VHH binders against UPF0159 protein Ta1429. Designs and how they scored, part 23

Target 1, 206 residues: UPF0159 protein Ta1429, of Thermoplasma acidophilum (q9hib2r271to476)
Amino acid sequence: EKVRLIKYSNEREEMQKVLALLMYPFAEDASGIISRIKAMELSEASAILERIRDLRKNRRMKVGRPFEAVNYVFEVTTNYGAFRDLQRHRFLSIVRKPLTVSYGFDVPPIIAKMPDLSEEYAEAMKDAERVYRIIKERYGAWIAQYAVPFAYRYPVVFTTNLAEATYFIELRSTPQAHFDLRDIAIRMYNEIKSVHPSLAGIIKFV
Key: E = the ipSAE of ESMFold2; O = the ipSAE of ESMFold2 at other seeds; V2 = 0.75 times the mean of E and O plus 0.25 times the DockQ between their complexes.

## First folded at step 17 (VHH; framework vhh_3k1k_2)

Design y2 (from x5 with R33K; at its last look DockQ between E and O 0.93; V2 from the best seeds 0.00; counts 0 for: pae O 2.2 > 2)
Fold by ESMFold2 at other seeds, look of step 17:
Structure y2 (fold): chain B 206 residues (1-206), chain A 122 residues (1-122)
Amino acid sequence: as target 1 above (206 residues)
Amino acid sequence: QVQLVESGGALVQPGGSLRLSCAASGFTFSDYKMRWYRQAPGKEREWVAAISYEGGSTAYEDSVKGRFTISRDDARNTVYLQMNSLKPEDTAVYYCAKEGDYVKGSYEFDSWGQGTQVTVSS
C-alpha cells in the first residue's frame, strides 16, 4: 500500500483528551472538566468538534494545540523525489531506510503518455536495477543505494499528530500541489477518516 | 470466532442502486467500528466508508460521498452499504471489516469477510 496507517488510538479516548484541552481555559478547575468530559455522550462530543470545524473559515486558521494530542504513525511508500519533498515538512518525524529497487518505480505521467518513451524509461530502470544488484552483492546494500534512480519507491515511517496532519493534508490536497504529495495527502486523509470518523471532521479544506 | 458474511453484490446498470449487507457474529457487534472496503481488478484495496459504534458517526471516501450510505443495525448484528447512482468505476469486490481489538494502546488488525462482487456495466 502507498500509505498505511500503522498506529492510531481509541477515538473516544482521543476525543476526550482534545475536549479537555479545549475546555480547560474556561474551567474553574481541571477535575470538573475531566468529569464532565468522561460523562459526555460521543454524539455531544462530536457536535462540539463540528462547531469548531464550522468556525474555521479558511485553511490558514489552524486547528489549535489541543489537536496535537492525537498521534498517528504512517508508513508511506513513494518515489525518492516525492520523499525529498516530504522530508521538508519538519513537523513530520521521519525514519528512513536505505534506497533499494525492491518496491518498483514510478513512471512520470508525461512519459507514460508516450509509448516509445515509456519503453525506454522502463529499460533504463531495469538497467539500473541490474547495476544495483551487482553492487549490492559485491559491496553491500548501503553502497548499492547510490545506484538507485529517484523514480524508485521505498517505504518510510513517520509520526505526526492531527494538528500537523490537518495542516499537511489541507496544504497538499490542493490542485496546485505536486501530484505525488497530493496523492499522499488524500490517502492520509482517507486513513484518518476510516479510523477516526468524528475527529477527521476537523480536516475541512480538502 | 469472528465471522463476517457479505451479501447483496450483483450486476447493475449505471445509475442503479444496490444494498450490501454484512452479517456479523462471534463478537459483541455494538462495541466495534465497522468499515467497508473495495478492491477493483488490478488495483489495491481502498477504504469506502466507516461507521462508529456509539453515536453512529460516519465517514466516506470522497468519490462515494453523497451516493453511498453506511448504516448499522445492532439488533440484527448487521452493517449495510446503500449504493446509489452507481458508476462503472464502482465495480469491485466489496469487503466488510471489523476494527480489531484495542489492546495495550494499539489496535490489532481488522477482521475481514470474503467479499461480494459488485459489477456496474457500461
Scores: ipSAE 0.523, ipTM 0.841, lowest interface PAE 2.2, mean pLDDT 86
Fold by ESMFold2, look of step 17:
Structure y2 (fold): chain B 206 residues (1-206), chain A 122 residues (1-122)
Amino acid sequence: as target 1 above (206 residues)
Amino acid sequence: QVQLVESGGALVQPGGSLRLSCAASGFTFSDYKMRWYRQAPGKEREWVAAISYEGGSTAYEDSVKGRFTISRDDARNTVYLQMNSLKPEDTAVYYCAKEGDYVKGSYEFDSWGQGTQVTVSS
């Protein structure tokens, strides 16, 4: 899968963490906030989050540091060119493998529309695969990765939080964003919506 | 043990409507988030809609928002997908999914139904 959400936490627990952090500056003591949060119905919690969402007038207004408490782990399988752009966005940790030919390659959209060029492109990728396999057999995967064209895909695992994910998604989901990053942003947005319907509401400018 | 049985898939004309049902058993239905996915021929599976157990919050993939409505009936242990204004691109096998158990800080994989075929004539 191109974008996979591999770790997330219980939404009620995550909402309670965010609310506790939002309310702490106004609390007389931490025990009072914890008690109120535990007693709060989720309809009330959701209403508070909806109000915070509504106060954001544009994408330059950040969602706030309390949302950094909601963490996600994603696996993204994309071409190396797109990964270079993705890594400009800071994440908590990144784990990668050496580049390989095992995950297939992407064909740029303008080439995909032209059957003759698509065929030539695929032949070039096949040639690169052959060279990669020769080098890997003799010198190992780390050296062989130098033979892998940027069009080939590879998986990367990274962690992020809801505040950073919101920033990335809202920035890269615009029509002006590079097609690969826009696709990744939309897929991340869908993954978060699928597991955290209430919290995902904070992601407003998609 | 966990069982999810989808029904309601059919062949329909563009602009038509269908209601999919997913009957659930083998778990405490009201404690779990439920989701719909679909897989078109030759394409990867994609998420369609989700519904929370608490508060009933819903979310939708953008291409179906405003046309599809997910709902649940905890008394009948059933989740529904009302699909209106159907388009040929909605043609797919639709799957009901139960969110996995949360064990030691990780969710187990979802449990899946058998799927029901929805076909929209072009």
Scores: ipSAE 0.574, ipTM 0.860, lowest interface PAE 2.0, mean pLDDT 86
ESMFold2 (binder alone), look of step 17: mean pLDDT 80; pTM 0.796

Design y3 (from x5 with S52W; at its last look DockQ between E and O 0.87; V2 from the best seeds 0.00; counts 0 for: pae O 3.5 > 2)
Fold by ESMFold2, look of step 17:
Structure y3 (fold): chain B 206 residues (1-206), chain A 122 residues (1-122)
Amino acid sequence: as target 1 above (206 residues)
Amino acid sequence: QVQLVESGGALVQPGGSLRLSCAASGFTFSDYRMRWYRQAPGKEREWVAAIWYEGGSTAYEDSVKGRFTISRDDARNTVYLQMNSLKPEDTAVYYCAKEGDYVKGSYEFDSWGQGTQVTVSS
């Protein structure tokens, strides 16, 4: 599956962490704030997050450091070209394997609409697979990965936090973003929303 | 063993309505969040809606919000998806899912049903 959220925590627990960090500067001491947050009704916590969302008027207004406390692990399977752009974002950890031809390749939509070009594209991918197999047989998979075209898919696991995810999603969900990254961004947004609907509200400019 | 059985999928005209049901067994139904997903031909599976515990809050994917309503009947161990104002793009196999156990600060993988086909066509 192209985007999978494989690790997340209970939303109430995550909201409490974020609220504690947001409210601490306005309190006499940390223990008093923690006590008030633990006693807070879920609806009240959600309302505070909604107010913070409303204060963000555009993408340049970042969500703030407290949202770094909410962590996620994603598995993304996409072509290597899109992955290179993805890794330019400051995710906390990325785990990858050597590139291979085993996961198939993507055909860009504009090429898919042109039958002759689609056939040429497929032939080029077959040629690259032949080169990959020759190099792998002689020199092993690590060296052979250099023969894998960017269109081939690659599964990676990475960690991120809600602040970084918000930045990435809002940047790459715009109509101007490349179609691969836009699709990944929208899918990450929906994965977060499916488990953390209150916190996902901070991701405003999708 | 966890078992989820979806039903109610049918062929319906655009603008029509359907109600899907998911009968659950093998776990304490009222303790778990339930979700609906769908998978259209040639597309990845996508989340549709979620409902929390007793009296629980709900969440929806943007394209179905206002048209679909998730609900649950804990006495009958059943989750429902009421689908109104159906569009051809709602055509998909719809899956019921049970959120996994929350262990050491993380959720285990979901359990899934076999799905029910919804077709929206003139």
Scores: ipSAE 0.446, ipTM 0.806, lowest interface PAE 3.0, mean pLDDT 86
Fold by ESMFold2 at other seeds, look of step 17:
Structure y3 (fold): chain B 206 residues (1-206), chain A 122 residues (1-122)
Amino acid sequence: as target 1 above (206 residues)
Amino acid sequence: QVQLVESGGALVQPGGSLRLSCAASGFTFSDYRMRWYRQAPGKEREWVAAIWYEGGSTAYEDSVKGRFTISRDDARNTVYLQMNSLKPEDTAVYYCAKEGDYVKGSYEFDSWGQGTQVTVSS
């Protein structure tokens, strides 16, 4: 699967955390705010989040810091070229494995349309696999990864929060974004919406 | 043991309607969120709809919103997907899923059914 949401928490609990942090600057003490939010109906909490969504005029208006309290873990499988671009988002914590040939490779669409070149491309990838396996046997996986071309797929686990996910999703879901990152962004959005439909409303500019 | 059995998949013409059912057993059905997913030939599995236990909240993937309706019957331990205005793009195997248990602030992985085939073509 290209994008999996592998860790998330209960939405009501997450919404309560966000609302507590939003309301704290206007409160006498934290325990009083927590009590009010705990008593709040889900529909009322959702309405407050919808008002915050409405106040964002464009994607350059970042969501507030309280949304950093909502955390997610994703597993993403994409080619290594796209993974390098994913790493540029320095507010996302990325955990990786060494590169390997075990997950197959992507064939660029232009090459896939040309049968002779597609065959030569696949042969080159198989040659790289052969070199990788020789080096791995002699020197281990960490050294062998340098023989892996960028076209090979790479499963990666990364952690993020709703504020950072919103920034990434809104930036990379545009038609101008690299196709691989755009696809990842849209799939992340749908994964979040499938478990946190009220909180996903803050992700406005997809 | 959790068991999910989907049914109701069929061949229909564009514009038609189908109702999918997912019979559930082996857990307290009313305590869990249920989801529908689908997987078209050559495509990744994708989320379609979800239904919560509290308040009866629902959520839909954008391309099916307004055409599909998820519902549940807690007395019969069954979740449904009413699919209207079907398009060729809706051709897929449709899977029912039970959200995993909430343990130590996190959800375990979903449990899945075997799927039912929906085909939309002339």
Scores: ipSAE 0.371, ipTM 0.765, lowest interface PAE 3.5, mean pLDDT 86
ESMFold2 (binder alone), look of step 17: mean pLDDT 80; pTM 0.798

Design y4 (from x5 with E54W; at its last look DockQ between E and O 0.04; V2 from the best seeds 0.00; counts 0 for: pae E 18.6 > 2, placed apart)
Fold by ESMFold2 at other seeds, look of step 17:
Structure y4 (fold): chain B 206 residues (1-206), chain A 122 residues (1-122)
Amino acid sequence: as target 1 above (206 residues)
Amino acid sequence: QVQLVESGGALVQPGGSLRLSCAASGFTFSDYRMRWYRQAPGKEREWVAAISYWGGSTAYEDSVKGRFTISRDDARNTVYLQMNSLKPEDTAVYYCAKEGDYVKGSYEFDSWGQGTQVTVSS
C-alpha cells in the first residue's frame, strides 16, 4: 500500500476535543465548555465543523490551532526522490530505515513510455543493486545505501496532525508538485476521510 | 524581481467568454505553480484556479469548475485563464499569482500581479 493510515483515534472524541479548543477563547471557563460539548449531539458538532469549512474561502486561510490536537500515524512507501520532497514538510515525525534495494524502484512516466529507454533504465537500476550488495556485504547497510539510486522505494512511518495534514493535502493535491507527491496527498486525504468523515470536511481545497 | 502583468479583462455579457493572460518575469517560470485569484469590491480575495509547473495538474474552485480553464505556455512565460459561461457573480479584479518558495517546512507568501478588471453585466 502506497499510503496507509495505521493509527487514529475515535472521531467523536476528536471532534469534541477540537470543538472545546475552538470555543475556549469565547468562554468564561473551560469546565463549562467541556460539559456543553459533551452534551452536544453529533449532528450539531458536524454542523459547526461545516460552518468552519464554509468560512475558509481559500487555501491561504489556514485551519486553526485546535485541529493540531487530532493526530495520525501514516506509513508511506514511495521512491526516495519523492520522499525527500515529503520530508520537507517539517511537521512530520519520521522513523527512518536505511535506503535499500529491497523494495523495488519506480520508473518515471516519461521513461516508461519509451521501451528502449525503459530497458536501459532498468539495467542501470540492476547495476546499482549489484554494487549495493557488494558494498553491504563488505561494509554494512548504512554505507551501502550510498549506492542506491533515488528511484528505489522507501517505506517510512510518520506522525502528523489534522492541521498540518490539511495544509499538506491542499498544497500538494492542487499545487505544482511531482506526480508522486500529489498521489500521496490524495491518498492521505482519502484515508483520513474513510475514518474521520466529519473532520475530513475541513480539508476543503482538494 | 518578480513581475506579473495581467491583461484581457473587459466588460462582457452574461454567458459570454473571456481569456485572461498573465505575463511573468523575474523568476524561472517553468519551476513554479501559478494561480488565479479574484476579488470583488468589499469582499475577500478568493482562489479561483491553479496549475502545476508541468501543466499536468489543474485545480478549480467549485463555482468555476467546468466553466474556467487554466493553462500555461512556458515558452512565453505566460499563464492563461479561459472563462466561459460568465455570470454576474464572476465580476471581480482577477489576479495572477506565483506560488512562494517552499522554505523551512512551509511555503512563503505568493507574489501577486496588479490585477485586471472583469465585469459581467447586461
Scores: ipSAE 0.000, ipTM 0.119, lowest interface PAE 18.1, mean pLDDT 81
Fold by ESMFold2, look of step 17:
Structure y4 (fold): chain B 206 residues (1-206), chain A 122 residues (1-122)
Amino acid sequence: as target 1 above (206 residues)
Amino acid sequence: QVQLVESGGALVQPGGSLRLSCAASGFTFSDYRMRWYRQAPGKEREWVAAISYWGGSTAYEDSVKGRFTISRDDARNTVYLQMNSLKPEDTAVYYCAKEGDYVKGSYEFDSWGQGTQVTVSS
């Protein structure tokens, strides 16, 4: 699975947290807001979120900080080149492992369309795998990772929240994004939408 | 000015197939979600299918799932609707739509084409 949503919470509970934080600046006390939100129909809560979505006129308008209360854990299996770009998003808490050849490699779309170049590319990747395995046998995995081309895949786990995920998804799902990050961003959006269909509405510019 | 031109509508037998095309101009096609709608005589316009701007996410109205396929070609600024296993109840004018946006602080509704007639009859 290229992108897996590993951990998330119940959507109604997450919506209640977001609404409480949105409404608190206008309340005399937090207790009154909590009771009102718990009495709220799901359709009313969803309508408020849809209004907030409508107020975002373009992707440069970031979502509000209350959406930081919704947290996710993802596992992404992607090539090292894409991982390097992914970790530039400092709001993602990422854990990584030594590079390896165990998960195969990606072929960029432009190369995939040219049969002669695709064959040459695959031969280069096979040669790199051979070198990696020789070095690993003699000197261990940590040293061998230096022989792994960026096209090879490996799994990585990271945590994020809905506000940061929205920023990443809207930034990297644009036509200008690198093909790998665009695919990851779109798959993350679909995973969030599948478990949090109402909250996913805030991710407007996908 | 946004322009959407649908084509490919025809008279077909039940069980037949058609491919509709929608040529788009006047906007950056690759930045927008595209949709197909249809309207039968005397009925409300209904949503049929949608495709995200990257092409990786599609959605369909329940009655057309498995029979209709939406696709897009960003190089040709064109959205397609492949319709298979057509039924008499698919008879309608089919409209291509560009998702609305905020322009100069005002909301624009979806932009629509003129439509193309699909008729399924024995």
Scores: ipSAE 0.000, ipTM 0.103, lowest interface PAE 18.6, mean pLDDT 80
ESMFold2 (binder alone), look of step 17: mean pLDDT 80; pTM 0.807

Design y5 (from x5 with R33K A50T; at its last look DockQ between E and O 0.78; V2 from the best seeds 0.67)
Fold by ESMFold2 at other seeds, look of step 19:
Structure y5 (fold): chain B 206 residues (1-206), chain A 122 residues (1-122)
Amino acid sequence: as target 1 above (206 residues)
Amino acid sequence: QVQLVESGGALVQPGGSLRLSCAASGFTFSDYKMRWYRQAPGKEREWVATISYEGGSTAYEDSVKGRFTISRDDARNTVYLQMNSLKPEDTAVYYCAKEGDYVKGSYEFDSWGQGTQVTVSS
């Protein structure tokens, strides 16, 4: 799987937490807000979140700090070049494996459209794989990493929140984004929708 | 023991419709989100739709939105997927899934049915 959602929390509890954080600055005390939110119909809670969605006119308008309280852990298997671009976003990486040739490599779309060049590219990748195996055998996997071209894939695990995920997904799902990042963004969006159908409504500009 | 039994898969012409059913037992059906997934030959299993137990909130993968409708009947412990305007790219084995239990702040794996084959071909 290129993108897996490893960890997420109960949606009703997350919605209640977000609403409490949205309302607290305007409340006389925290216990009063918690009581109101606990008594709130789920449809009313969803309607409030839809109003917040409606207020966003474009992807540059952030969803707000309360949505940072909703956290996700993702595992993404992608090439090193795309991973470097992922790191430009405010994600927290938890687990990273060494670069290796075991997960295969990606072919850039421009090269994939040209059969002759695609064959040369694959041959070059196989040559690099052979060198990698020689170096790994003699010097170990850590040193052998230097022989792994950026096109090879490996899994990483990272933590993010709904506010940052919304920003990433809306930015990178556009046609202007690198194909690998666009694919990752769309897959993350689908993962969030699959488990948090109500909260995912905040992600608007996909 | 959780049991999920899908039915309704068939061969259909492009533009046609099908209704899939998933009979569920072995758990309190109304307490869980239910999902449909599909897997075409040689491809990854992909999420299609989710329906929540609270108020019936739904979400869909973009390529099926507007064509597919997920619904549930809590009295009959059944989840449905109404599929309209079917395309050859919808050809897949369709799986019903129950959201796993929420234990110690994390969800366990979904429980899956055996799947039902949908084929869209002239």
Scores: ipSAE 0.635, ipTM 0.880, lowest interface PAE 1.6, mean pLDDT 86
Fold by ESMFold2, look of step 17:
Structure y5 (fold): chain B 206 residues (1-206), chain A 122 residues (1-122)
Amino acid sequence: as target 1 above (206 residues)
Amino acid sequence: QVQLVESGGALVQPGGSLRLSCAASGFTFSDYKMRWYRQAPGKEREWVATISYEGGSTAYEDSVKGRFTISRDDARNTVYLQMNSLKPEDTAVYYCAKEGDYVKGSYEFDSWGQGTQVTVSS
């Protein structure tokens, strides 16, 4: 899959944490506010989050630091060019494997329309694959990665939080965004909705 | 032993409606989120809708939002997908899924049914 959500937490627990953090600055006593929030029905918690969503008038209005308490781990498989653009969005931690030829490569659309050039492009990619495999056999995958052209795909694992994910998704889901990033943003949004239907409501400008 | 049995798939004309059902057993139904997925031939399985066990929160993939409605009947251990304004691109095998157990801060994989075929064609 291009985007996989590989770790997420219990939604009720995460909603309770967010609400506690939202209310703490106004509380006389921390244990009292936590107790009240733990007793709250999920539907009541969801309603409060919906009201917070309604207060955001545009995507430049951040969702607030309490939403940084909700964490996700994603795996994204994409070409190196798209990965470099992904890095501009400040995710908490990025871990990647060495570059490899195992996931195939992308052909730019303009090249795909030109049969002779498409053939030359494919042959160049096959030449790079051959060099990669020779170097890998002799020196290992770490060194061999330097022979991998940017068009090749590879998986990247990163962590993020709901506040940063909301910012990224709302920014990159627009029709004007580069296709690769827009596709990643929409897939991340669907992954969050599928597991956190209540919390995902905070993501408004998609 | 978790069992999920989908039913209600059929051949329907564009613009028509169907209601899918998923009978669940082998777990405390009211404690789990339930999901619908679909898979068209040659395509990846894609998420369609989720319903929470508390408060009835729902979420939908954008292409079905406003046309499909997920619901649950905890007394009958059944989750439903009401599908209106059906389009040819809705043609797929539809799967019911139970959210996995949450152990040590991590979710296990969903449990799946066998699927039911929905075909939208004229």
Scores: ipSAE 0.629, ipTM 0.875, lowest interface PAE 1.6, mean pLDDT 86
ESMFold2 (binder alone), look of step 17: mean pLDDT 82; pTM 0.816
ESMFold2 at other seeds, look of step 17: ipSAE 0.614; ipTM 0.861
ESMFold2, look of step 19: ipSAE 0.618; ipTM 0.865
ESMFold2 (binder alone), look of step 19: mean pLDDT 82; pTM 0.819

Design y6 (from x5 with K104P; at its last look DockQ between E and O 0.49; V2 from the best seeds 0.00; counts 0 for: pae E 18.0 > 2)
Fold by ESMFold2, look of step 17:
Structure y6 (fold): chain B 206 residues (1-206), chain A 122 residues (1-122)
Amino acid sequence: as target 1 above (206 residues)
Amino acid sequence: QVQLVESGGALVQPGGSLRLSCAASGFTFSDYRMRWYRQAPGKEREWVAAISYEGGSTAYEDSVKGRFTISRDDARNTVYLQMNSLKPEDTAVYYCAKEGDYVPGSYEFDSWGQGTQVTVSS
């Protein structure tokens, strides 16, 4: 799959943690807030999160630090060009391995519309694979990775939190975003929504 | 052993309705969120709907919102998907899924069943 949500926690527990952090600045003590939040019905917690969602009038209004407490692990398989843009996001912790030709390559939509160019593109990718395998045989995989074009796919695992995921998703789901990153952003949003339907409501500008 | 058995898939006319069921066993059903996914020929699996434990919150993919309704019966260990106003684009194998458990030092993946085929055509 292009985007897989590998790890997440129970939504009620995550909602309770976020709400406790949101309410603490207004509380006389932490124990009282924790007790109130633990006793709260799911519907009450969801209603509070919906009010917070409504206060965000545009995507430049950030979600807030309490949402940094909700953590996710994703696996993303995308072309290396898109991966390089993905890794520029400051708060995405990435585990990296060498590039290879083993996962196939992507064809950009504009090239895919032109049959002669699509064929020429595929031929160039296969030539790069041949060079990669020659270099790998003689000099090893770490050196050979320099022969791998950006179009080749690169599976990667990264960790993030809901605040940073919201920022990334809302930034990259716009029509102005590069087509590969937009696709990743929308898929990440859908994965979060599937496991954390209430918390995903904070991701408003998709 | 976690067991999920989907049923209720059929051939229906466009505009028709269908209700899918997913019978669950091997875990404490009331403690878990349940989800429906679907996979059309040549497409990746996509999320369709989710329902929280207690039944308090539901969520839907935008293309099915207003047409599909997820529900659960904790006494019968069953989750349902009511599908109305069916379109040819809804043709897929439908899977129900149990949320995976977190264990320190490892990851637990969602469990799902074998699926049930829904076909919408004349």
Scores: ipSAE 0.000, ipTM 0.195, lowest interface PAE 18.0, mean pLDDT 82
Fold by ESMFold2 at other seeds, look of step 17:
Structure y6 (fold): chain B 206 residues (1-206), chain A 122 residues (1-122)
Amino acid sequence: as target 1 above (206 residues)
Amino acid sequence: QVQLVESGGALVQPGGSLRLSCAASGFTFSDYRMRWYRQAPGKEREWVAAISYEGGSTAYEDSVKGRFTISRDDARNTVYLQMNSLKPEDTAVYYCAKEGDYVPGSYEFDSWGQGTQVTVSS
């Protein structure tokens, strides 16, 4: 999978955390707010989140810090060129591997539309794989990665939170975004929506 | 071993209804979020609907919202997809999916059924 949601928590508990953080500035007692939120029906909690969604009129209106309390772990496998652009966005932590030929390569859409050029492209990638394997055997994987073209895929695991994910998804899901990052953004949105449908509602401008 | 067996796919007229079922075994069904996906010929697989492990939270892809209803019966280890007001663009193989497990140091993919064909045509 190009984008996989590896870790997330129970949505009801995550919603309760967000609501507690949203309501705490107006409370005399944290215990009282927590008790009210725990007693709240899921439908009421969802309705509050929908009202917050409705107040956001455009992408410039960022979600608030309470949404930083909702954390996700993703694994993203994309070509190394796109990964370098991806890492420009703030993510909480990254687990990396050296570049290798083991995950295959991507063919840019412009090249894919031209069958003869696509074949030449694939032959060049195979040549790079051969050189990589020779260097790896003689000098090890870290040195061999210099022979890996940027079209080869690079899997990473990273963590983020719902506030940062919202910003990234809304920015990169636009038609003007680079095709690789737009695809990643849409897939991240669908992964979040599939496990946290109520919280995903805050991601409004997709 | 996880098994997911979809059933209920058929040929129906536009505007018709179908109810898909997915019988699950080999895992503690009540602990997992369940999903439906579909894949039309020549298109990529797309997410359709999801239901939480408590059954109270559901989510839908925009094109099916209001027409499809996901539900689950934990006593029977079965997830359902009620499809109403079917359109030709709903024609696809529909897959039931169990959310993958997160294991520290290892990442598992979702488990999939074999799929059931839904065809909406005159």
Scores: ipSAE 0.000, ipTM 0.219, lowest interface PAE 14.4, mean pLDDT 81
ESMFold2 (binder alone), look of step 17: mean pLDDT 79; pTM 0.796

